# VHH binders against PH domain leucine-rich repeat-containing protein phosphatase 2 (PHLPP2), part 9

Target 1, 249 residues: PH domain leucine-rich repeat-containing protein phosphatase 2 (PHLPP2), of Homo sapiens (Human) (q6zvd8r785to1033)
Amino acid sequence: SHGLAEMAGQRNKLCVSALAMDSFAEGVGAVYGMFDGDRNEELPRLLQCTMADVLLEEVQQSTNDTVFMANTFLVSHRKLGMAGQKLGSSALLCYIRPDTADPASSFSLTVANVGTCQAVLCRGGKPVPLSKVFSLEQDPEEAQRVKDQKAIITEDNKVNGVTCCTRMLGCTYLYPWILPKPHISSTPLTIQDELLILGNKALWEHLSYTEAVNAVRHVQDPLAAAKKLCTLAQSYGCQDNVGAMVVYL

## First folded at step 19 (VHH; from i02 with Y112V)

Design j01
Fold by ESMFold2, fold request of step 21:
Structure j01 (fold): chain B 249 residues (1-249), chain A 123 residues (1-123)
Amino acid sequence: as target 1 above (249 residues)
Amino acid sequence: EVQLVESGGGLVKPGGSLRLSCAASGFTFSSYDAAWFRQAPGKEREFVSAIRSGGSETYADSVKGRFTISRDNAKNSLYLQMNSLRAEDTAVYYCAADEYELYDTFAEAYDVWGQGTLVTVSS
């Protein structure tokens, strides 16, 4: 079960979207995703509508989670076509399936992301980050890569004046400075794994991972939990689009 | 230090041949997929050829029959033999490599890139 909250804040558009499919990949898997277009609503909606179908095809081509998740991002990036030429989106995708090593008694979780949407697992009451923040501010290695490739970093800390995000789906005109190849992590799930939180940049700018886990760990209704995260971020001064999804494991 | 270093570029007449080399260092080259891409001035980077760690080869239609990719894992080297060169083959040629078996014609699939070597085909 899952709960999703998305709030426009002080913006006139909602440029965050989400994906949740509990009966996926031969009927036994689950997929959860979050997409943030910053100031465009088009790409998050395209990814919301298409990315699960791409993943469905890729899981049939490989049993290696890194391979099928990476290819899902690369194919989804290419399928944006003209819409993704100058527009881009952060993308976060979480896939839960029976563990190949012990499918009868355990599941695995694989998380892939570009951009600044993040996934945090609550394991034994503690946050376990499962994604990477791809921004000039928070990732010095990505910032150095972009500089080494001769991109212009403007005074507002953006690649060629466009985005602070060093990886995203779309924005193909800024290749190779902005890349679609995701960070991927996998972990077996155990009974200590209580819930998974997906959130966009605005959520995590206002809540620490520990604070988010503590705020929702004992909330019984996942929709209430997701709403609590968003309203808490807004109470701390967030005026941007904010999205949160809470998945109970 | 993970890197790829291309060499062997130069000026060649139409119909001529040239052999590019790419030296890999700082990673286990034998387990990586490898490829050549090229970029002409003002144009987008274009797939040329790829060779999987297991030896399977892929060629762009524009070079099939004229170019041959090969690898020497003992020397950590990738090669491109280019025969019957044409003016439209003029470009900077890049070698690339990736740890995973992703879609081999996608430039975005490769993590490791060389600096490029210029091939000019002209009378």
Scores: ipSAE 0.739, ipTM 0.894, lowest interface PAE 1.0, mean pLDDT 91
Fold by ESMFold2, look of step 20:
Structure j01 (fold): chain B 249 residues (1-249), chain A 123 residues (1-123)
Amino acid sequence: as target 1 above (249 residues)
Amino acid sequence: EVQLVESGGGLVKPGGSLRLSCAASGFTFSSYDAAWFRQAPGKEREFVSAIRSGGSETYADSVKGRFTISRDNAKNSLYLQMNSLRAEDTAVYYCAADEYELYDTFAEAYDVWGQGTLVTVSS
């Protein structure tokens, strides 16, 4: 089960979208995603509509989590076509499937992301971050890569004056400075794994991972949990689009 | 520390041949997929050829039958034999590699890149 909350804040548009399929791939798995276009609503909605189908195709071509997740992002990036030439989106995708070592008794979770949407697993009451923040500010290696490829880092800390994000789907005109290849992590799920939180940049700018887990850990209704996360971010001063999804495991 | 370094570029007349080399260092080259891409001035980077760690080869239609990719894992080297060169083959040629078997024609799939070697085909 899951709950999703998306709040526009003081913006005229909602440029965050989400994907939730509690039943995926013959009903044995689940897919959850979050997409943030910053100031565009077009790319998040395209990804919301297409990425699950791309993943479904890729899991049939490979059993390697790194391979099928990376290819899902690369194909989805290419499928954006002209819409993705000057527009970009953060993308976060979480896939839960039967564990390949013992599919009858346990599940695995694979998380892949570009951009600044993040997934956090609550394991034994503690947050376990499963994604990477792809920004000039928070990733020195990515910042160095972009500089080595001769991009201009403007004084407002943006790649060629356009974005602080070093990886996203779309923005193909900024290749190779902005890349679509995701960070991928996989972990087997155990009884200690209580819930998964997906959130966009605005959520995590206002809530620590520990604070988010503590806020929702004992909330029975996942929709109420997701709303609580968004209202907490707003109470801490968030004026931007904020989105949160809580998945109970 | 991780590096790919191309060599063997130069000026060649139409119909001629060149052999490009790419030296890998700082990673276990034998376990990586490897590829050549090229970029002409003002154009996007274009797939030329790939060779998997297991030896399987792929070629762009524009070079098939004229170019041959090969690798020597003992020497940590990738090669591209280019025969029957044409003016439209003029470009900077890049060596690329990746740890995983992703879609080999997608430049975005490769993490490791060289700085390129210029090939000019001109009368």
Scores: ipSAE 0.714, ipTM 0.882, lowest interface PAE 1.1, mean pLDDT 91
Fold by OpenDDE, look of step 19:
Structure j01 (fold): chain B 249 residues (1-249), chain A 123 residues (1-123)
Amino acid sequence: as target 1 above (249 residues)
Amino acid sequence: EVQLVESGGGLVKPGGSLRLSCAASGFTFSSYDAAWFRQAPGKEREFVSAIRSGGSETYADSVKGRFTISRDNAKNSLYLQMNSLRAEDTAVYYCAADEYELYDTFAEAYDVWGQGTLVTVSS
C-alpha cells in the first residue's frame, strides 16, 4: 500500500508528478516513481505516463537490474523528444520484484534516480538512503567529468547557468554534460524493512532522512504519512513544491 | 583519472584506408563496453561501431563491411580499421566507454569520452 501527497509552493504551480502501481508486470511486482520538473510541469507529466511502460518492456529484455533500469531511463529520455530539448526533470523510480536468488528474501528493491528526487528505506527503524544526487557541488568526480568535457560552469556552479545537476532526463541541448544515466542501487528486502519514502528536492532540503522516518514510522495510513511529511516540511519553511510518497512494505 | 585519447586521424583519398586508435588510462578498459562515434560538421553525433566487454561487435549500416572494430586488452586500446573510405565518412571520430551492457547505439549511455580525432576524406 502507498500514500501520496503533493503540495504547491508559492508559485501555485505543481511541477511534481508521481507514479504508483501496487501491481506491476502481471501482478508480480510494484513500481513507484516521482518526477520533479522544478519550473516545468510538462516533462514530469510525460514521464508519469511513459516510464512504467518502458520499464515493463525493458524487464522483459534483461534480468539484470542495472541494465534494465538504466535502459529504462535512456529510452524514457529519448521519448521526451523535442519537449526534452530545453526542459529537464528529476526522476526517481523504485521497482519491487520477487527475488528468487536469495532464499532469505522474498523480494528485491531496485532504485534508480537522476536529479534531486530521492528514496529512503526504513530498515529496522533506521533510514537507508538508496539514491545519489549528481551535482557539481556534491560530487567531485562528476564535476571533473564535465570539466574534462569542457563544460561551461558559471559562478553559481551551474552547467551553462542552467542546472547544478549533471544527471537529468531531458536537457538534451546540454549533452554530453548532462546525462540521463541514473544512479542505481539494489537491495534484498527483509522483514526489517518497514517502509519506503520517495521525496523531491524540497522535501529533503527540509527534512533529514532520520526525521522523515521517525515522523511516519508509527503512522498507520500511508496517505496520512505522506501528508505529514509535506506538512512538516512546510512547517520548517518550505515554500517550494513539495512531494512525498510513502510505501508500506 | 579516467581518460580516452584518440589518434590516427588525417587526410585520406576516397577508397583509401585509415586505422584509428584509442588509448584508455585510469581504469580497466577490458571490463568496459567501448564504441566509436562520429560527428560531421553541422550534424549530430552518430553511432559507428561498438564492441562489448564480451567481444560482440555491432556496426552502423553505413559502415558495415568497410569498418572493423577491435580491442587489445593488454594495451588498454580500442581500434577502428576503416577501409573503402568515402567523402561522407568525413567527421571527428570519438572513442567512448561505459561500464554496463546498455544500448550500444545510444551516445547517452557512455560517460567516458575522448576528445576526438579528425578524419577527412577528400580527393
Scores: ipSAE 0.564, ipTM 0.805, lowest interface PAE 1.0, mean pLDDT 93
Fold by OpenDDE, last read:
Structure j01 (fold): chain B 249 residues (1-249), chain A 123 residues (1-123)
Amino acid sequence: as target 1 above (249 residues)
Amino acid sequence: EVQLVESGGGLVKPGGSLRLSCAASGFTFSSYDAAWFRQAPGKEREFVSAIRSGGSETYADSVKGRFTISRDNAKNSLYLQMNSLRAEDTAVYYCAADEYELYDTFAEAYDVWGQGTLVTVSS
C-alpha cells in the first residue's frame, strides 16, 4: 500500500507529479515514481502518464535490473526529444518485483533516478538512501564533467542557464551536458524493510533521511504518513512544491 | 581520470582505408561496452559501430561490410578498421564507452567520450 501527498506551497502551480501502481507487469510487481519539473508542470505530468509503459516494455526485453531500468530512462528521454519537448524534469522510479535471483528474498527493489528526486528505504528503523542527486552543487564529479564538455555555467549555477541538474529527462537540446542515464541501485527486500519514501528536492532539502523515517515509522496510514512529511517540511520553511510518497512494505 | 583518446584520422582517397584507435585510461575498459560514433559537418552525431564487453559487434547499415570494430582489452584500446571509404564517411569520429549493456546505438547511453579524430575522404 502507498500514500501520496503533493503540496504546492506558496507557488501557484504544482510541478511535482507521482506514479503509483501497486500492481504492475501482470500483477507480479509494483512501480512507484516521482517527477519534479521545478517550474514546469507539463513534463512531470507527461512522465507520470508515459514512463510506466516504457518500463513495461523494457522489462520484457531484459531481465537485468540495471539494463531495463536504464533503458527505460534512455527511451523515455529520446521519446521526449522526438516529440519536441524542450522542458526538463527530475525522475525517480522504484520497481518492486519478485526476486528470482535470491531464494532467501521474496522481493527486490530497483531504484533509478535523474535529477533531484530521491528514494529512502527504512531498514530496521534506519534510513538507507538509494538515489543520487545530480546537481552541480551536490555532485562535483558531474560538475566537472559538464565543465570538461564546455558547458556554460551561469552565475546562478545553471547549465546553460536552464537547470542546476546534470542529469534529467528532457532538455534533449542540451546534449551532451544534460544526460538521461540514471543512477541505479538494487537491493533485496528483507523482513527488516518497513517502508519506502519517495520525495522531491524540496522534501529532502528540509528533512533529513533520519527525520523522515522517524516521522512515519509508526504512522499506520500511508496517506497520513505522506501528508505528515510534507507538512513537516512546510513547518521547517518549505515554500516550494513538496511531494512525498510512502510505500509500506 | 577517466579518458578516451582517439587517433588515426586523416585524409584518404575514396576507396582507401584507415584504422582508428582509441586509448582508454582511468577505468576498467574491459568491463565496458565501447562504440564509435561520427559527426559530419552540419549533421547530427550518428552511430557507427559498437562492441560489447562480451565481444558482440553491431554496425550501422551504412558501414556494414566495410568497417570492422575490435578491441584489445590488454591494451585498453578500441579500434575501427575502415575500408572502401566513401566521401560520405567524412566526419569526426568519436570513441565512447558505457558500463552497462544498454542500447548500443544510443549516444545518450555513453557517458565517457573522446575528443574525436577527423577523417576526410576526398579525391
Scores: ipSAE 0.750, ipTM 0.880, lowest interface PAE 0.6, mean pLDDT 95
Fold by OpenDDE, fold request of step 21:
Structure j01 (fold): chain B 249 residues (1-249), chain A 123 residues (1-123)
Amino acid sequence: as target 1 above (249 residues)
Amino acid sequence: EVQLVESGGGLVKPGGSLRLSCAASGFTFSSYDAAWFRQAPGKEREFVSAIRSGGSETYADSVKGRFTISRDNAKNSLYLQMNSLRAEDTAVYYCAADEYELYDTFAEAYDVWGQGTLVTVSS
């Protein structure tokens, strides 16, 4: 089961969207996602509607978690480019499926992300971050990469003044500086795993992983949990679009 | 520091041959898929050839039968033997590497790139 909350804050539009499929791939798995277009409301919605279909195709072609997930992002990115999409979006995708590698686990969780959306697993009451943000500020290696590739970095630390993230879906015209290759993590799910939190940039800018987990760990309703996270972020001064999804495991 | 450095580019006449090299450093090259891409002025970067970590090779239709990709893992090097060169082969040639068995024709799959070497085919 899952709960989703999205709040526009002080903005006049909502540029965060989410994907939630409790039944995926003939009912043997589940897919959850979050997309953040920052100031664009169309691209996140597009990804919400299309990315799961791409994933479904890729999981049929490869049993390797890293391969099918990476290809999902690559293909999605390519499709955006072919469609003439010039804007970019953060994208987070969580896929839960039967575990074929670890006999001790019934299911595995694969998490992939570009941009600033992140997933946190609550394992034994502790947060386990499953995402990585590739940005000029947070990743010196990425910063060096784009510099070596002669990218134009503006004073506000953005590639061509567009984004500070070096991994995104979209922004195809900023190739090869902006790449769609996601960070990918996979973990078997155990009885100690309680819930999964998906959040956008605004959420994680205002809540620590620990605070988020503690806030929702004892909430019985996942929707209430998601709302609580967003409300909490707002109470801390979040004025941007904030999105949270809580998946009970 | 992860790095790819291309060499071997230059001026060649149509019908001529050229061999490009790419030297990898800062990572375990043998475990990576590698590829050659090229970009002509005013055109998009296009796939030329790839070689998997397992040794399987792929080629763009435009270069099949003329180009041969190879690798020397002991030397952390990638090569492109180009024969029967044509004017349309003129481009900056880039070496790229990818950690996983992703779509080899997708430039977006590769996050390690060289600076490129210019190949000019002209009479």
Scores: ipSAE 0.729, ipTM 0.872, lowest interface PAE 0.7, mean pLDDT 95

Design j01
Fold by ESMFold2, fold request of step 21:
Structure j01 (fold): chain B 249 residues (1-249), chain A 123 residues (1-123)
Amino acid sequence: as target 1 above (249 residues)
Amino acid sequence: EVQLVESGGGLVKPGGSLRLSCAASGFTFSSYDAAWFRQAPGKEREFVSAIRSGGSETYADSVKGRFTISRDNAKNSLYLQMNSLRAEDTAVYYCAADEYELYDTFAEAYDVWGQGTLVTVSS
């Protein structure tokens, strides 16, 4: 029970890709992801095709959500190989599984991300952001880390003239200025949790968290909900690639 | 403040020995995995050795049998005993630590880094 919309806007390429598995591990878990390559379509497509399989393997190695989600990102980063040397991608991954504390009665949600794609949970009608924006503009600690490591911040606010993102999968030639280690958050799901919204940078530049939740919380068809988010962003002036996924919980 | 500080670097002749130390502060070192990495001029940072909080050790093939990693949790310290040093061991050596049991040979897995100590192996 999800819906996905991805729109190229005024660009010739669609560099946003998504991953959705409502039934991930024998129907007891679910995986959702969004990837944004900015100017490249290659890395988002590769991550779309591989990242769920990496997660499936990593959950066999650890019961700690932080461990298997972080290792999923690190392994996926390494698996990009030469394709990820000069190219990079934002990555957002959401994993829903039976709750460790009470696996018979409830589920938990773990969200991991690098870059600027974000996940927002609708809980009791209110937005709960579950991800971190890894950019020079929005993360002063990351900006300071990059400066302390002697990266050049060009006048267009990019690390060595390449990217405004301080973390992404790929761009291995810019290590350690650009890091693949994700931000990870977990929360148990309750009956107050209505839906989850995944979106790329362009979506959230044009819609507030509250506006996005209000726009979709009463829409019955998740595909229509995702399309509504993207068309709202476009009506507010978005000309870039925009992607949205709405997951009903 | 979370911090790692390396010491013990210097100039040593081929075949010689050197012991590096890394002092940890501002976090519970005993619960962290720890590692040594090195970076030679013009090269990528590479894995040298790691030791888990539980004591399990990992070594890069190029240093097995010559280097020994150890930790003293009471002193919040990580050590690298380097024997039979070679010119190719010349590098800045960094200590690193992470709270989680991630893949220990991946530099990207470690959150806490020192500023490095230079080891030069030269006649």
Scores: ipSAE 0.744, ipTM 0.893, lowest interface PAE 1.0, mean pLDDT 92
Fold by OpenDDE, look of step 20:
Structure j01 (fold): chain B 249 residues (1-249), chain A 123 residues (1-123)
Amino acid sequence: as target 1 above (249 residues)
Amino acid sequence: EVQLVESGGGLVKPGGSLRLSCAASGFTFSSYDAAWFRQAPGKEREFVSAIRSGGSETYADSVKGRFTISRDNAKNSLYLQMNSLRAEDTAVYYCAADEYELYDTFAEAYDVWGQGTLVTVSS
């Protein structure tokens, strides 16, 4: 079961969208996603409508978690480019499927992200981050990658003055500085795993992973849990679009 | 530091041959898929050839039968033998590497790139 909350804050538009399929791939799995276009409303909605279909195709082509997930992002990125999309979006996908590799685990969780959306697993009451945000300021390797490609980085750490995100779906014209290649993590799910939190940039800017987990661990309704997270972020001064999804495991 | 360094570019006449080299450092190259891309002035970077960690090769239609990709894992090197060169082959050639078996024709799949080496085919 899952709950989703999205709040526009002080903005007049909601540029965050989400995907939730408790039944995926003929009922053998589940897919959850969050997309944040920052100021772009169209692209997150498009990804909400298309990303799962791409994933479904790719999981049929490969059983390797890293391969099918990465290809999902690559193909989605290409489709955006072909459609002439010039804007970009953060994207987060969580795929739960039966675990064929570890007989001790019933299911496996694969998480992939570009941009600033992140997933956090609650394991034994503790947060386990499953995403990575590539930041020019905090990731020297990523910074070097971009520099090696002769990118122009402004003082406010924007690539060519456009975006601070070096991993994103869209903005195809900013290749090779901005790449759609996601961070991918995979973990068997255990009895210690309680819930999964998906959140956008605004959520994680205002809530720590620990605070988020603690806020929702004892909430019975996942929708209430998601709302609580967003409300909590707003109480801490969040004025931007804030999105949260809570998946009970 | 992860690095790819191309070499072997230069001026060649039509019908001539060149062999490009790419030296990898800072990572286990043998476990990576590798590829050559090229970019002509004013054009987009395009796929030339790829070789998987398992050794399977792919080629763009435009270079099939003329170019041969190879690798030497002991030397952490990638090569591109270019024969029967044409004016349209003029471009900066880039070496790229990726750890996973992704779509090899997608430049976006590769996050490790060299600086490129210029190949000019002119009479």
Scores: ipSAE 0.451, ipTM 0.750, lowest interface PAE 1.3, mean pLDDT 93
Fold by ESMFold2, last read:
Order: C-alpha cells, then structure tokens, then sequence
Structure j01 (fold): chain B 249 residues (1-249), chain A 123 residues (1-123)
C-alpha cells in the first residue's frame, strides 16, 4: 500500500507528479516514481504517463537491474522528443520485485534517479538513502564533470544559466553537460524494511532523512503519513511545490 | 585515471581509406562495450559503430558495408577501419565505452569518452 501528497505551496503551478502501481507487470512487482519539472508541469506529466510502460518493456530484455533501469531512463529521455528539448525533469523510479536469489529475502528493491528527488528506506527504524542528489552545490564530482566538459557556470551557480541540476530527463540541448544516465541502487528487502519514502527537492530541503522516517514510522495510514511530511515541510517554511509518497513494505 | 585516446585521423581523398585507433587505460577494457561516434561541424554527435564486450557489432546505416569496427582486448584498443570514404564522412570521430550492455546506439549510454580525432575527406 501507498499514500501520496503533493502541495503547490505558494507556486501557481504544480510541477511535481508521481507514479504508483502496487501491482505491476501482471502482478510480478510494484513500481513507484516521482518527477519534478521545477517550473514546468509538462515533462513530469509525460513521465508519469509513460515510464512504467517503458520499464515493463525493459525488464523483458534483461534480468540485470542496472541494465533495465538505465535503459528505462535512456528510452524515457528519448521519448520526450521535442517536449524535452529545452525542458527537463528530475526522475526517481523505485521497482520492487520477487527475488529468489537471496534465501533471507523474497523481494528486492531497485532505485534509480536523475536530479534531486530522493528515496529513503526505513530499515530497522533508521533511514537508508537509496538515491543521489545531482546538483552543482551538493555533488562535487558532478560539478567537476560539468567544468571538465567546459560548461559555462554562471554567477548564480547554474549550468549555462539554466539549472543547478546536473542530471535530468530532457534538456537535450544541454547535452553532454546535463545527462540522463541515472544513479542505480539495489538492495534485498527483509523484515527490517518497514517503509519507503519518496520526496522531491523541496521536501528534503526542509526535512532530514531521520526526521522524515521518525515522523511517519508509526503512522498507520500511508496517505496520512505522506500528508504529514508535506505539512511538516510547509511548517518549516517550504513555499515551493512539495511532494511525498510513503510506501509500506 | 580512466581514459580513451583516439588517433589515426587525417586528410584523405574520396574513395580512400583510414584506420582509427583508440587506446583505453584505467579500466578493464575487455569487459566494456565500446563505440565510435562522430560530429561534423554544426551538427549533432551521431552514432557510427559499436562493438560489445562479447564481440557483437552494430553499424549505422550510412556506414554499413564501408566501415568495420574491431577490438583487441590484449592491447586495450578499439579500431575503426573506414573504406570508400565520402565527403559526408568528414567529422571529429570520438571513441566511447561503457561498463553495461545498454542501448549501444545511444550516446547518452556511454560514460567514458575520448577527445576526438579529425577526419577530413576532400579532393
């Protein structure tokens, strides 16, 4: 089960969207995603509508988690076409499937992301980050890569004056400075794994991972848990679009 | 450090041949997929040819039958034999490699890139 909350804050558009399928690929697994277009609502909506179908096709082609998740992002990036020429979106995708390779676990979780949406697993009451923040400010390796590729870093610390995010789906006109190839993490799930939190940049700018886990760990209704996270971020001063999804495992 | 270095570019007449080389260092080349891309002035980077770590080859339609990709894992090297060259083949040629078996025609699939070698086809 899952719960989703998305709040516009003081913005006049909601540029965050989410994908949740508790039963995916004819019941083989589950998929959850979050997309943040910053100032555009078009790309998150397109990804929300298309990425699960792309993943369905890619899992038929490979059993390697890194391969089918990376290809899902690359194909989804290409499918944006002209809409993704100058617009971009953070993308976070979580795939849960049966896993018979580990006798201590019957399921595995694979998380892939570009951009600044993040997934955090509650394992034994503690946060386990499963994704990577792709920004000039928070990722020195990405900042160095962009500089080595001779991008213009403007005074406001943005790639060509456009974005501080170094990876996203879309923004194809900024290739190779802005890349669609995701960070990918896989872990077997055990009884210690209680829940998964997906959140956009605004959520994590206002809540620590520990704080988010503690806030929702004992909330029985996942929708109430997701709303609590967004409301908490707003109470700490968030005025931007904020989105949270809580998945109980 | 992880590196790819191209060589063998130059000036050649239409109908001529060139052989490009790419030397890999700082990673286990034999386990990587590798490819050639090219970029003409004012154009976007385009796929030329790829070779999987297992030896399977892919060619763009525009070069099929004229170009041959190969690899020598003992020498950590990738090659492109270019025959029957045309003016339209004029471009900077880039060597690329990636650890995973992703879609080999997508430039975005490759993490490792060389600096390029210029091929000019003119009379």
Amino acid sequence: as target 1 above (249 residues)
Amino acid sequence: EVQLVESGGGLVKPGGSLRLSCAASGFTFSSYDAAWFRQAPGKEREFVSAIRSGGSETYADSVKGRFTISRDNAKNSLYLQMNSLRAEDTAVYYCAADEYELYDTFAEAYDVWGQGTLVTVSS
Scores: ipSAE 0.737, ipTM 0.890, lowest interface PAE 1.0, mean pLDDT 91
Fold by ESMFold2, last read:
Structure j01 (fold): chain B 249 residues (1-249), chain A 123 residues (1-123)
Amino acid sequence: as target 1 above (249 residues)
Amino acid sequence: EVQLVESGGGLVKPGGSLRLSCAASGFTFSSYDAAWFRQAPGKEREFVSAIRSGGSETYADSVKGRFTISRDNAKNSLYLQMNSLRAEDTAVYYCAADEYELYDTFAEAYDVWGQGTLVTVSS
């Protein structure tokens, strides 16, 4: 089960979208995603409508989670076409399926992301981050790559004055400074794995991973849990679009 | 330090031949997929040819039958033999490599890139 909350804050547009499919790929798996277009509604909605179908096709081409998740992002990036020329979106995708090592009795979780939406797993009451923050400020290797490619880094620490993100789906006019190839991590799930939190940049700017896990760990209703995360972020000063999804495992 | 270094570019007449080399260092080249891309002035980077770690080869339609990709894993090197060169083959040629078997014609699939070598086809 899952719960999703998205709040516009002080903005007049909601540029965050989410994807939740508790039954995927012949009913044995699940897919959850979050997309943040920053100032555009268009790309998050396109990705929300299309990425699960792309993943469904790619899982039929490879059994390697790194391969089919990476190809899902690369294909989805190209499918944006002209809409993705100057617009970009953070993308986070979580795929739960029977574990190839023990498919009869256990599941695995694979998380792939570009941009700044993050997934955090609650394992034994402790947060386990499963995503990478693709920003100039938080990723020194990415910052160095962008500099080595001789990008224009403006005084407000943005690539060509446009974004602090080093990876996104779309923004193809800024290739190769802005890349669509995702970070991917996989982990087998056990009874110690209580829940999964997906959140956009605004959520994690206002809540630590520990704080988020503690806030929702004992909340029975996943929708109430997701709303609690967003209202906490707002109570701490968040004025931007904020989104949270809580998935009970 | 992970690195790809191209060499062998230059000026050649139409109909001529040229062989590009790419030296890999700092990673296990034999386990990587490798490719050549090119970029003409004012144009987007485009796929030329790829060779999988297992030896399977792919060619863009525009170069098929004229260009041959090869690799020498003992020397950590990738090659592109270019025959029957045309003016439209003028570009900076880039060597690329990636650890995973992704879509080999997508430039975005490759993590490791060289700085490029210029090939000019003119009289």
Scores: ipSAE 0.756, ipTM 0.897, lowest interface PAE 0.9, mean pLDDT 92

